# Designs tried in a protein design chat: VHH binders against Profilin-1 (pfn-1). Part 63

Target 1, 132 residues: Profilin-1 (pfn-1), of Caenorhabditis elegans (q9xw16)
Amino acid sequence: MSGWNAYIDTMTAAAPSIKRCAIVGAADGSVWARTEADNVFKASEEELKTFVALFNDVTQVPAKGADIEGVHYVVPRTEESLIFGKKENTGFFAVKTKSAVLIAVYEGPNEVAAQVRKAVESMQTYLNNAGY
Short names: E, the ipSAE of ESMFold2; O, the ipSAE of OpenDDE; V2, 0.75 times the mean of E and O plus 0.25 times the DockQ between their complexes.

## First folded at step 7 (VHH)

Design w70 (framework vhh_6fv0_2)
Fold by ESMFold2-Fast, scan of step 7:
Structure w70 (fold): chain B 132 residues (1-132), chain A 125 residues (1-125)
Amino acid sequence: as target 1 above (132 residues)
Amino acid sequence: QVQLQESGGGLVQPGGSLRLSCAASGFTFSTYDMYWVRQAPEKGLEWVSTISYSGSNTYYKDSVKGRFTVSRDNAKNTLYLQMNSLKPEDAAQYYCAKDYSPLEAYFSGDEFDYRGQGTQVTVSS
């Protein structure tokens, strides 16, 4: 354990270009941990439930885009356990594990996006290996 | 061809200071977050510090907070680590790294996108 907040802290320390992030349940979008206070991840329970359901068929997502924190993102393509989006100078990466979905919202150019993706995918691997 | 070249290491007494430099080439330095990591003899790699692409956000390993300062000069494609109040536990080979900061809980040296040969820091009385 050590609480799920420790994983949020690890992610934000590893990739400071992450502005807000959360770890949510893959089945229902329930929040296990998220950034708080000035960096609060603002997605509603209804929005998160809708978002995690996108992983049931990621091939349909580029046609529709995805909504996070009331912001509509263009999703250029998906991979089996990865949805990512862009809007202007902001973007997100979301990855699915056995039991969780990690969502990280960032700001910056494409090179920053690549670093955020690597950090998120590394945590995905760690959590999958830990049985989550 | 990504290249990272560290320098500035040396031998100091406990309480001494060193400034490490990392000269970067082969990529658009100003658009990447950068990292300092270290490896002590017979120990694994440790993440030390992160600096955002703009220089606005910095993060540090708890044991170096208040003593180390990371900075960058995007016009010169150079990353720095100012190390003050050095302790014997800080002795290590120091590397700068591009792209990705290792998550300490499960870090592997092979997870770096790129790092240089490093610069050696020795702290002894």
Scores: ipSAE 0.006, ipTM 0.274, lowest interface PAE 10.4, mean pLDDT 82

Design w71 (framework vhh_6fv0_2; at its last look DockQ between E and O 0.01; V2 from the best seeds 0.00; counts 0 for: pae E 12.1 > 2, placed apart)
Fold by ESMFold2, look of step 8:
Structure w71 (fold): chain B 132 residues (1-132), chain A 125 residues (1-125)
Amino acid sequence: as target 1 above (132 residues)
Amino acid sequence: QVQLQESGGGLVQPGGSLRLSCAASGFTFSTYDMYWVRQAPEKGLEWVSTISYSGSNTYYKDSVKGRFTVSRDNAKNTLYLQMNSLKPEDAAQYYCAKDYTPLEEYLKSGEFDYRGQGTQVTVSS
C-alpha cells in the first residue's frame, strides 16, 4: 500500500470534524488516496477532473459554486490555491499544491472550519516542500 | 449589488432585550448561510451566531448560548437576532454578513464582504 493513505490519516487526526478527504492529481483529478471503508469519499473521475480545473481560475468559482460527491456547494470565498465550499451543516476545503489537490469534507459549525483549513494548509505546505 | 441593512440596536439596561433585523437584497438570500458578528471599540470582529441557508441549523458563540436566538425568514429576505438577558459585555456594533469566513487572516485585512453599516447595541445601567 502506498504512503499516500498515511496523509489521509494525518489530516483526519489534525481536524476530527473532517469526515472524508482525498488527495487527487492537480492535472487530471486522478485519485492518489481517499477516505475508505465506513465513510468512503465518492466522486467520479469526471467530477474530479472538473473540480480540479476550478483552480485554473478561482475568481470564477464564487459565481457558480462547486460540485463534489454529487453535492452542490456555495463557494463564499476563494484564494489562489484554496476553495471553501459550504452547504448547511457541512462544507469542504480544497487546497492546491504543486502536483495535487487536497479535498477535505467536514461536518460541524463554522467554529470547526478553522481547524479544517489549518489541517489542509499544513499538509499543503508539507507536500509543496516535499516537491509535490 | 449585495446590500445588507442592520437595524434594531439601541440602549438597554442589563438584563434587557433587543431584536436585531438584517434586510438583505441583491443576492439569492435563501441559498446562503448567514452570520451575526460584532465589534466592540478597538477590538477585532467576533463571531456571534450562524444560521444555515434553510434555517434548519443554528450555531452560537458559547457566551451567548441560551440568551440569543438567530432566525431567518427566507420569504422576506430577512435575518434576525433576538438578544435576551443582555450584559455589558454584549455592547458592540452588530453586523450581519453573507460571507463571514473562518479565514481570520483575511478578516484582519478588511476583506469582509457585503457588510452593512451595523447597528449599535449599548448596555448600561
Scores: ipSAE 0.005, ipTM 0.176, lowest interface PAE 12.1, mean pLDDT 81
Fold by OpenDDE, look of step 8:
Structure w71 (fold): chain B 132 residues (1-132), chain A 125 residues (1-125)
Amino acid sequence: as target 1 above (132 residues)
Amino acid sequence: QVQLQESGGGLVQPGGSLRLSCAASGFTFSTYDMYWVRQAPEKGLEWVSTISYSGSNTYYKDSVKGRFTVSRDNAKNTLYLQMNSLKPEDAAQYYCAKDYTPLEEYLKSGEFDYRGQGTQVTVSS
């Protein structure tokens, strides 16, 4: 597997509730890597371009929510490099690195959110330290 | 040693077509997502397309959607890019890459081991 694919596998394996992951360009939403097969990450480039642009002003995101894979999520709050959303028993965590946005879509109760967050933030830290 | 060799570039008129190929060796080609990137004069490298290791999923830059088609033959360790309806803005050096990175400094350093020498695409009337 490519280096980026390894990161996808690492995130996916870090929390069993994670269903799909993607690593995309922070500037344009281009897909660098993603889960595939039965767990294919399905967001379009247009959607991802819009999504990564949310990080330009995260303060506005809670007011309008965020869309991933055609699903609209409520965003309770944001941080400078973190956007997370919820919809019923699903949700996502998205973190921004120097050059990328890491996205993890999960399924499960609120209790699983902490593990998902740790997974993506751990990868965020790693990639940032690596210059990515 | 990982080796990538692009070919198929050339000069075409606007609206023309080209088919790029990338011969891969030195790694298990069928287990890696592959990328096409391009660099126009005085511009940075930009992502063009991604194809999954199995070929099941493809992704395209918005500006090339509907015109470019990425494919691969894992039995031949070859990556393809069919470029139709070419536009002047498509002119660039095209590279295939085993691992895509958008880091400008890294891409320009000449130390990127997973990218070929590229093939030149020129679009002019």
Scores: ipSAE 0.016, ipTM 0.307, lowest interface PAE 7.0, mean pLDDT 88
Fold by ESMFold2-Fast, scan of step 7:
Structure w71 (fold): chain B 132 residues (1-132), chain A 125 residues (1-125)
Amino acid sequence: as target 1 above (132 residues)
Amino acid sequence: QVQLQESGGGLVQPGGSLRLSCAASGFTFSTYDMYWVRQAPEKGLEWVSTISYSGSNTYYKDSVKGRFTVSRDNAKNTLYLQMNSLKPEDAAQYYCAKDYTPLEEYLKSGEFDYRGQGTQVTVSS
């Protein structure tokens, strides 16, 4: 799955306010690709298993919130195949495809949050169309 | 009304340098990630560089890495592209853009919102 890094590169070029991101398996949270080095996405294996399981019933998520990289986010609402949270000037967008979950942690005002969401949703559409 | 106005293009010899500017108005420049894109004759739009709203993060097309530097001055609502070691392949109309969205059919292509009129860069001896 070495080619998956190209999708991370595409997403960060489209939304450079993404601090860290990853593409993980929807069934088990296994990492297919992630940002590395100073931008390493550092969620644990147990945390990712728990996180992807949230997509089994997104309607329960606003009551509980979501944990990413050891940080608890308040999730104000969910949409079909979309979980997002905001914490002052930081936040995340996570979308589910047929076999993957894309997670992007960003920093910035609402305008860059909207740009991050567009990048993540564009990638979601591409992966679904590619059969993932 | 979103407005973007590029300047600084011109004719340069291979190995030369140019500094492009983009003056932005009609939106809160400091809260948006910004983009440089180019279009060579008979080619589609090609993404060149991205800069985050704060200027802290930058990304570049592989073929321009190490030669081009994007920067911004949020107090002046101005985006810049410093182009060094220019090559004939860099000859194009250069545009700044407010939004960039990759398209599903081509990961290297994109949709750009509110791009300006452009500034022409020609590289020849």
Scores: ipSAE 0.399, ipTM 0.724, lowest interface PAE 2.6, mean pLDDT 86
ESMFold2 (binder alone), look of step 8: mean pLDDT 79; pTM 0.800

Design w72 (framework vhh_6fv0_2)
Fold by ESMFold2-Fast, scan of step 7:
Structure w72 (fold): chain B 132 residues (1-132), chain A 124 residues (1-124)
Amino acid sequence: as target 1 above (132 residues)
Amino acid sequence: QVQLQESGGGLVQPGGSLRLSCAASGFTFSTYDMYWVRQAPEKGLEWVSTISYSGSNTYYKDSVKGRFTVSRDNAKNTLYLQMNSLKPEDAAQYYCAKDWDILSEYFGTEYDYRGQGTQVTVSS
């Protein structure tokens, strides 16, 4: 794979419990890469535009939650550059870099969530160090 | 050992009020954001409110905004939830949680990082 698809592959290899993920532009939510085929990340461009705008003021997010792939997630808290949510047996972690937002949707228990968060934050660090 | 002990629940009529308390021990309470979550019978956990470690920032589920107020007393290691204008939809077991506990509860890991909770029943 060339370009941004290689980073999708790296994240899913690091945390196989990631069901779907994407790398999108932080300014506009434009898709740079996403999982495809049987595990296609289904968020629309309009939904992603709305989602990345949440990083403009993460303190407002817990009051309203967040929508990913048409699913409304409870967001119990945020950190600077991190939004995460949970709904029943599914969840997501989203992190902002200088130029990108990484979104990973997973299914599973707390140990799975911890590994997904680690993979996403590791990629965030890598991309920030690479100037993205 | 981390311990969280909820109290203050009970039976109340629609429109009534309750004040929940959570006594924390076994960790430095003043350095953790704290949460109230609830669970109705046979349903998943639902986030209700968040308060920052300093008490400066509070957040609420939309359906409870304006009716519930979260607060904390770091000198007493105690978290509070003032619940006004209670509705039948608010009936649930209420738990307090910190970051570690909330992840365990939401993600289905079997941890004993919370107390038994406190039951809120809203009568017809």
Scores: ipSAE 0.000, ipTM 0.183, lowest interface PAE 12.3, mean pLDDT 80

Design w73 (framework vhh_6fv0_2)
Fold by ESMFold2-Fast, scan of step 7:
Structure w73 (fold): chain B 132 residues (1-132), chain A 124 residues (1-124)
Amino acid sequence: as target 1 above (132 residues)
Amino acid sequence: QVQLQESGGGLVQPGGSLRLSCAASGFTFSTYDMYWVRQAPEKGLEWVSTISYSGSNTYYKDSVKGRFTVSRDNAKNTLYLQMNSLKPEDAAQYYCAKDYDILTGYYSPEFDYRGQGTQVTVSS
């Protein structure tokens, strides 16, 4: 059976440098799917609600950064429907579709970050084309 | 110039083992996740395994879990696939790849690869 968990599996297979990831509702931050067990994505309901609201005006995010799983990330810039951040050797990419926000946390250098971004943006395109 | 050269394929009986190698050059191997993919006669490319840049994380196609082990030696710019308990269904041309595109479908991804591949034949 394919469900939202199948998309998590697809992203982590495409970019295994993703440490944790989730697909959440764009309107409310409700978790549709996330990595589990030893790689569980642990952001609280309140934190995710706050995080998805950042997409209402991404231009304000670089001034204040973003919090994911209780970790404060520096956000150097944003693009339309894309927020990404860095803290030491850890980072994240978050993209908004019509109905969802995909969040992926990774560890590694810039070349690894580029592959994680590709996986997340490919899934964003796929979901948008599927009407999500 | 990116180059990938696969080797180690051959003919084995069912239940046999082979170790595939992929020699990489022309890019900073240690900073890229690497992939093994295969193509059986008259089938599309099929994803087999992924290994992270550091070697710490590995992923496998369900049908090969427990039988195949991917590894890498970043000092030698070499990727490996240890294949145990080989089945007739594993017979294919095996390629290593530097990139992965999930939009081509589940477990039939589009890859950028440069090598000729190495042939694995499993015969009775």
Scores: ipSAE 0.006, ipTM 0.278, lowest interface PAE 11.5, mean pLDDT 81

Design w74 (framework vhh_6fv0_2)
Fold by ESMFold2-Fast, scan of step 7:
Structure w74 (fold): chain B 132 residues (1-132), chain A 124 residues (1-124)
Amino acid sequence: as target 1 above (132 residues)
Amino acid sequence: QVQLQESGGGLVQPGGSLRLSCAASGFTFSTYDMYWVRQAPEKGLEWVSTISYSGSNTYYKDSVKGRFTVSRDNAKNTLYLQMNSLKPEDAAQYYCAKDYDILTGYYGDEYDYRGQGTQVTVSS
């Protein structure tokens, strides 16, 4: 039992519009926990390894965009520990902590996106304070 | 309210050039990152370029790198896109857009494009 699934449950309870999410290792993109069953987060380990490496220099990401679950997202801008992307009515927020990257994929308008970002950033703060 | 007015589009042959302009009003232009986005027929909205609020950082879609140059004049509240070596695949309606902070509670698309856009057609 990983135990990390409790954090997935916390995030999805805080923002029910999260369609799929995962907590992955910042160093290698290894999956620590993800949504399951019909909401399984579908990114391959190879894709996740590539994705977490983007946090080594987030300033380069808007030029290339980012790929999650085989979907290419436009990344309009980044912040030091935040990458977010948009593709029509779908988007994602990814935040880096000391040891982890949290990724949440959502579907819906900007009001939904705002709630998802809040949930992801709240969890980022919690994990950083817990030493992760 | 926020207004964005695009201009400078037109018909060019492959290899031609166009310079697009976006006149902005209703917000403090110099404090926002600005984007150029485009939409071709039967396609979704596609990001083309980003310029930081100061003009110090610019980013481009891979397929337009080396051909397009984004710039801004904060004193004139104007955003520009210089397009060189135009290809048929660049044909689209072009829009300028303002950065949107989703957490501030401002509603709308991530790209806050309030203009009608300017049409770019590339054909012989």
Scores: ipSAE 0.000, ipTM 0.179, lowest interface PAE 10.8, mean pLDDT 81

Design w75 (from t3 with I102V G105E F107L D108A S109G S110K P111S; framework vhh_6fv0_2)
Fold by ESMFold2-Fast, scan of step 7:
Structure w75 (fold): chain B 132 residues (1-132), chain A 126 residues (1-126)
Amino acid sequence: as target 1 above (132 residues)
Amino acid sequence: QVQLQESGGGLVQPGGSLRLSCAASGFTFSTYDMYWVRQAPEKGLEWVSTISYSGSNTYYKDSVKGRFTVSRDNAKNTLYLQMNSLKPEDAAQYYCAKDYDVLTEYLAGKSEFDYRGQGTQVTVSS
């Protein structure tokens, strides 16, 4: 449907250990694009609005963790524009740009987590340079 | 010492099939997502397919969907590409790669990869 779906498709091809991902508005969590069909990203509007608000003060996040698709993740630390967490063999990376938040949920060991992080940060750089 | 060794290329008629193999050593193969990329004479690198570390997720370039199948055998540290219904446009040197930057290729039109083997040549001709 949206032009943003091409970025989701490229992201999953770049890091196939991503199980589900989405690009959402930083202000309200509105979905611009997400994985669909067998890999549908199943976060509610309310959950996404709550999640993007975490970027208003990332220093508070390690104390309480983060919820994505009804799953509670431990967030060990944050950076200014990065929140990440783990739950067993599953994890996520979320990055904020000027107007968007990219969320990628993945499964796998530390090596694939590093590949997912690289993909997410590459997309973050591209979106910031494109004015998003 | 990361090493990747491709094999299985050759000359095939249009509509024919080939199975490429990539033998990996020097790293824990089973914990990395892997890539197939190709380069035709006087052209740039082109992403072809991706497979997740476990083999559960696969992705393909639009022009090869339904014709190519990527798979892996983690016990043997080997990556495969089954190529069916080959077309002249598929003729290229094929490489397997660890952690190819598909995003930079898509977004900037240029990409590099950490480690590549010598490649295996695929020629499609009558």
Scores: ipSAE 0.372, ipTM 0.694, lowest interface PAE 2.5, mean pLDDT 86

Design w76 (framework vhh_6fv0_2)
Fold by ESMFold2-Fast, scan of step 7:
Structure w76 (fold): chain B 132 residues (1-132), chain A 123 residues (1-123)
Amino acid sequence: as target 1 above (132 residues)
Amino acid sequence: QVQLQESGGGLVQPGGSLRLSCAASGFTFSTYDMYWVRQAPEKGLEWVSTISYSGSNTYYKDSVKGRFTVSRDNAKNTLYLQMNSLKPEDAAQYYCAKDFDYLTGYFPESDYRGQGTQVTVSS
């Protein structure tokens, strides 16, 4: 949307290795902003509603995994506000703020994953401090 | 250099048991969470179990809860997976993985992954 697209731009500038990302509402998974065009984030509204509900009890997630953009990811462990998944050389990091969930999908080796996690967690901190 | 060596796989009938081992070297084993993951024919990589660095916390895939038990011996730098009541759906190549490599996407492309151990379940 208006202001929220600027945060997408900030994250992708900080971590150019982010393949696709989105900022969605923590309560319902509604898309506030997402990457578009050649890097369009493709998750359905139903999938996102299911995904953000995982943050209600992250302890259940490693047993079942998580689905993003129709891809089932292994979730090795979770933290209160962090879910991350892996499938071969592709993965995601998702972090919850007060009112939003940030999701970033990447492809590549260790260096890519580390850069993406740092960018997502930095934005989480910024948004929490801004009251979101 | 990080090395992981899996062993203990084999052929077993449905309902049988196997114990997998993973010998670790090249890092301070006692400070890392460890993972068991598997890959079945025609399927992607699937997480099976996690054990915390101290052994105090364990997590399991829903379909293996009550049947599999993960444990570790930090003095021996060894990770274990006891598999009971094995089912045909458990047949796969089993790998162990170090927390950092799994978290960051090196596994299975990483030099830090083991070669795996094959589990076959048939009757």
Scores: ipSAE 0.006, ipTM 0.228, lowest interface PAE 9.7, mean pLDDT 82

Design w77 (from t3 with T104K G105A D108E S109G F113Y; framework vhh_6fv0_2)
Fold by ESMFold2-Fast, scan of step 7:
Structure w77 (fold): chain B 132 residues (1-132), chain A 126 residues (1-126)
Amino acid sequence: as target 1 above (132 residues)
Amino acid sequence: QVQLQESGGGLVQPGGSLRLSCAASGFTFSTYDMYWVRQAPEKGLEWVSTISYSGSNTYYKDSVKGRFTVSRDNAKNTLYLQMNSLKPEDAAQYYCAKDYDILKAYFEGSPEYDYRGQGTQVTVSS
């Protein structure tokens, strides 16, 4: 590998409707890699700490929703290691591994959302198998 | 039933150009990200380019950047690949695809794709 940015590049090539994404530490929300320049992932350190803490009890998330990049998303349901949200034509998928949380913000219809979910879950599987 | 029909391949000299087309049917073309992939003799499938459902985002394999341009016409359910400055290394059977597992491409060099076309052959004489 050429470092954590290669994982960002891999996810965006697999699902080009991803607008912004990041890989952050599961314990503290520290950024390991993120999209930059015109598609920079804008979440603050405080917001990311709050967001990754949602994985401590995902069952409470649908009642409150989730905030990413200052945008409040409706979260219709969660799985043990998956939080996803929707707001109009945008959405996100976030998955937790042993030591990381992958967050992908996308734009597009339901078919695109399905492709984005596949890319994020594929990366989750890879990182878990690599011990992350 | 998903159907993808590639065309536009042929024999070209190094430095030449070809424009490939992919006619899609059996699904709502305008709501899917699409891919071009290729396979040279005795090699696995290799990802070449990606285009988002709207056409606003494109990505390319490093070795084809600046030479290839992917585009789409959602009204015609057609995907295109404009190939300029062709090199012998570009010779392959080219396929369009509706879905793609890029993690296999990245680490194994043998990505798995959902494609239904027969492909179109590109030959570059050296």
Scores: ipSAE 0.401, ipTM 0.710, lowest interface PAE 2.3, mean pLDDT 85

Design w78 (framework vhh_6fv0_2)
Fold by ESMFold2-Fast, scan of step 7:
Formats: C-alpha cells, sequence, structure tokens
Structure w78 (fold): chain B 132 residues (1-132), chain A 124 residues (1-124)
C-alpha cells in the first residue's frame, strides 16, 4: 500500500461500518483514491464537482440537501469544514482539508455514525497536519 | 465499568489452530466496530483485523488473510478470532479493542487499548 489508497485502507480498517469512501480534490472533485470492487464508490465526476463546490458556502446546504452516488441526503446542519447527511439508516460525513475532501458513506444507527464521524475527523486532522 | 476480557491463547505447533475470545461488558457491544491487535516482545503493536458492528464487514492484515477469521456474537457480547495455519511470526500478545482513536494511533505508530490480552506462542 502506497499513495492515497493507503489512507482509504487505513480509514476502512479503523471504521469498517464505512461502506464506501473517497478522497477527492477540493478544487475540482477529481478522485485521488476511493474504495473499489465490492465497496466501489460510484459517484460521477460531474456529481463530485458539484459536491465539493458546496464547501464554498456550507450555510446554503441544509436548505437543499446533498447528492452522493445518485442518493439525495437530508443535511440537518453544517460546520465550516463538515457536511453530513442522513437518509433513513444510511448517511455520510464529508470533511474538507486545505486541498482535499474526504467522503465516507456508512450504514447504521447513531452510535455507528458517531464512530464514523470521529474516524473521518481524525483523518482530516492528519491530512491537514501533512499539508493537504 | 467498560471491560474487555481476552482468552483462548496458548502454545501450539506451526500449522496449528487457536480460537481467541473477547468478552465485552459495560457498553452496548452491538453498536461498536471491534478490532484485534497484537504485540510481540521484540516488535511494535500491529493491527490484525476489524469487524463492523453488525458482523457484515471484515478486514484483515495481508499476512493473516485466508488464515484468520474474525466474527462476533452480539447476543453474547463476544468477539472471536479463529486462527488457522499458525506461523512462528504470529506469536504475540493479542488484544481486542473498541477504541475510536484507532486510526490516529495506527498512523502515529502509537496505540492505547483496553485489556490485559491473551498470549499466543508458536513453537519452532
Amino acid sequence: as target 1 above (132 residues)
Amino acid sequence: QVQLQESGGGLVQPGGSLRLSCAASGFTFSTYDMYWVRQAPEKGLEWVSTISYSGSNTYYKDSVKGRFTVSRDNAKNTLYLQMNSLKPEDAAQYYCARDYDFLTGYLSDEFDYRGQGTQVTVSS
């Protein structure tokens, strides 16, 4: 394991309730790494470009929600570098660093969601400290 | 009050098998992802396996994939690690963990886990 795929592998090992995840460029939504095979992250380039642009003004997101992998999520609130959404028993957390956006899609109850959020925020801290 | 108690270790010959157990108490076991990690006397702490809260997703260290199987029984609040085809390199103290800080510990080569662990020795 080398490059950005090593971060995906580390994240899924630490929080296996993450079903699919990706690390994408903050400026354009270009995929740097994502889960593959049975856990393939299926968002299109067009959808990801739209999604990362939400971080330009997160205050508008709760009114409209967010789309990931063709699924529309309700976004209850946002923070400066965090967008998260829910749809029944599924959800996502997306965090922005200087250069990247990390997106993790999970399935499970609120306790699982809390664990996934902590894992995602830990990776955000690591990437920011590494200059990304 | 939160407690994790490992058991099932022992001495085996190369190629042998052991089944480790981790009994959890003091928290809602069925809502937490769980981990197995190990540490040999002359080596650092190594991640071995993870299992999701429901048991539907499992992940393994490359060197144990195909030989080890992690499972859980949420009704019994128990985590298991079935170890087959054991090699001398698998000899270590084995720990189970619920720690949500696993990711940061793994990336910094630092870990802080609960329990006293269970010793696995492979003779050669």
Scores: ipSAE 0.012, ipTM 0.276, lowest interface PAE 8.9, mean pLDDT 82

Design w79 (framework vhh_6fv0_2)
Fold by ESMFold2-Fast, scan of step 7:
Structure w79 (fold): chain B 132 residues (1-132), chain A 124 residues (1-124)
Amino acid sequence: as target 1 above (132 residues)
Amino acid sequence: QVQLQESGGGLVQPGGSLRLSCAASGFTFSTYDMYWVRQAPEKGLEWVSTISYSGSNTYYKDSVKGRFTVSRDNAKNTLYLQMNSLKPEDAAQYYCAKDYDILTGWSSPEFDYRGQGTQVTVSS
């Protein structure tokens, strides 16, 4: 959906350290928009369906971790609408809105991680206010 | 050089209150989640509270919910913990920690506390 690509562009402009990101349906993990070409977000439909289901009970996630793009991430803690993970110098932030899950994968130190989190949480607020 | 300096501890009676502070320097404070952890004598480090980088989200250990409030002032690079209705089991050395240390695990040697922490004692 071309309209949803504008949100991808907004997030990557706000946090240039985002390597890949996507907006997916909260109910089924269907891809609404994602980064493409050199920065293609490459998670499978099965993986995304499994991932969005983690938001049904985020308290279980730190014990098991989470998989994105075939990479297993350690999840140190969760918040009601936020899952984040780390693997060495790579990490992700995923936030849930009413209808969507935003996923951003980044590389870099924790200062970079904080900038990515800010971008993703800002978009979460915007989409919730827009009814998504 | 990263520095975290805790203060505000002391002796208080059961049911009393204390406000802890953590002065941060050597990193961009406003871009890190911050944590309060504590250690009682002969015990391991125990997570107490988390505050997100913006201050918008806060989390607490179940036993301190409703009694402790974490807050931060990004303009002053300072983290706070307001402790009310203190109990004997809250007596411990209290430390603050930034997100990098937490991501490496609670027993990790990467938990690098620059200060000596601040001691909280609860007695009559």
Scores: ipSAE 0.000, ipTM 0.154, lowest interface PAE 11.3, mean pLDDT 80

Design w80 (framework vhh_6fv0_2)
Fold by ESMFold2-Fast, scan of step 7:
Structure w80 (fold): chain B 132 residues (1-132), chain A 124 residues (1-124)
Amino acid sequence: as target 1 above (132 residues)
Amino acid sequence: QVQLQESGGGLVQPGGSLRLSCAASGFTFSTYDMYWVRQAPEKGLEWVSTISYSGSNTYYKDSVKGRFTVSRDNAKNTLYLQMNSLKPEDAAQYYCAKDYDELTGYFPSEFDYRGQGTQVTVSS
């Protein structure tokens, strides 16, 4: 939806190294908003349902890694509401709020990862404060 | 300054075993989680195992569970990876890495340490 697309725009403006991102429902992985056109976030409904279920027990994730857009990422460790992964110079950060999961995929030098994490965590805080 | 030195790689036949070591210096080894990661020529960098700072918790890539065992000796500042029942798919350059994300919230390069490493070859 257009309303939720404004948050996508805010995150990508804050961290230009975000290549693709999405906001999905925490319960079912349903897409609320995603990047489109040349930067379309291509995860399937089945993949997203599997991905958001990882937040039910993040301690299991490092053993298995995580799949986003058909790409398998190594997940070295997790935090209670944060899963992040790495594959060469590509990575992602995903955070859970009360009702949503924010997923941001970035490409580029490792130095940009901190900026991407900050943008995603800032949006997580905003949405939690807004009741989402 | 953080230094990590891997050793113990070599050539082994399928079904064989190798024990990798990582000698750590320049930081308080006993307070950091440690990782083993690997990179094969036809694949990207791949996480293999994690061990908590105390050694109490270990995690493994699904394909190596039951075959690999990570351990550490905090008194010797040394990390180990015991590899049993080696398969051709395990052939790779193996690296150890320190967990560190305090300053930037995330240090991906710690997981992608591509220094010297130690080479594991599985063939006849």
Scores: ipSAE 0.000, ipTM 0.240, lowest interface PAE 10.9, mean pLDDT 81

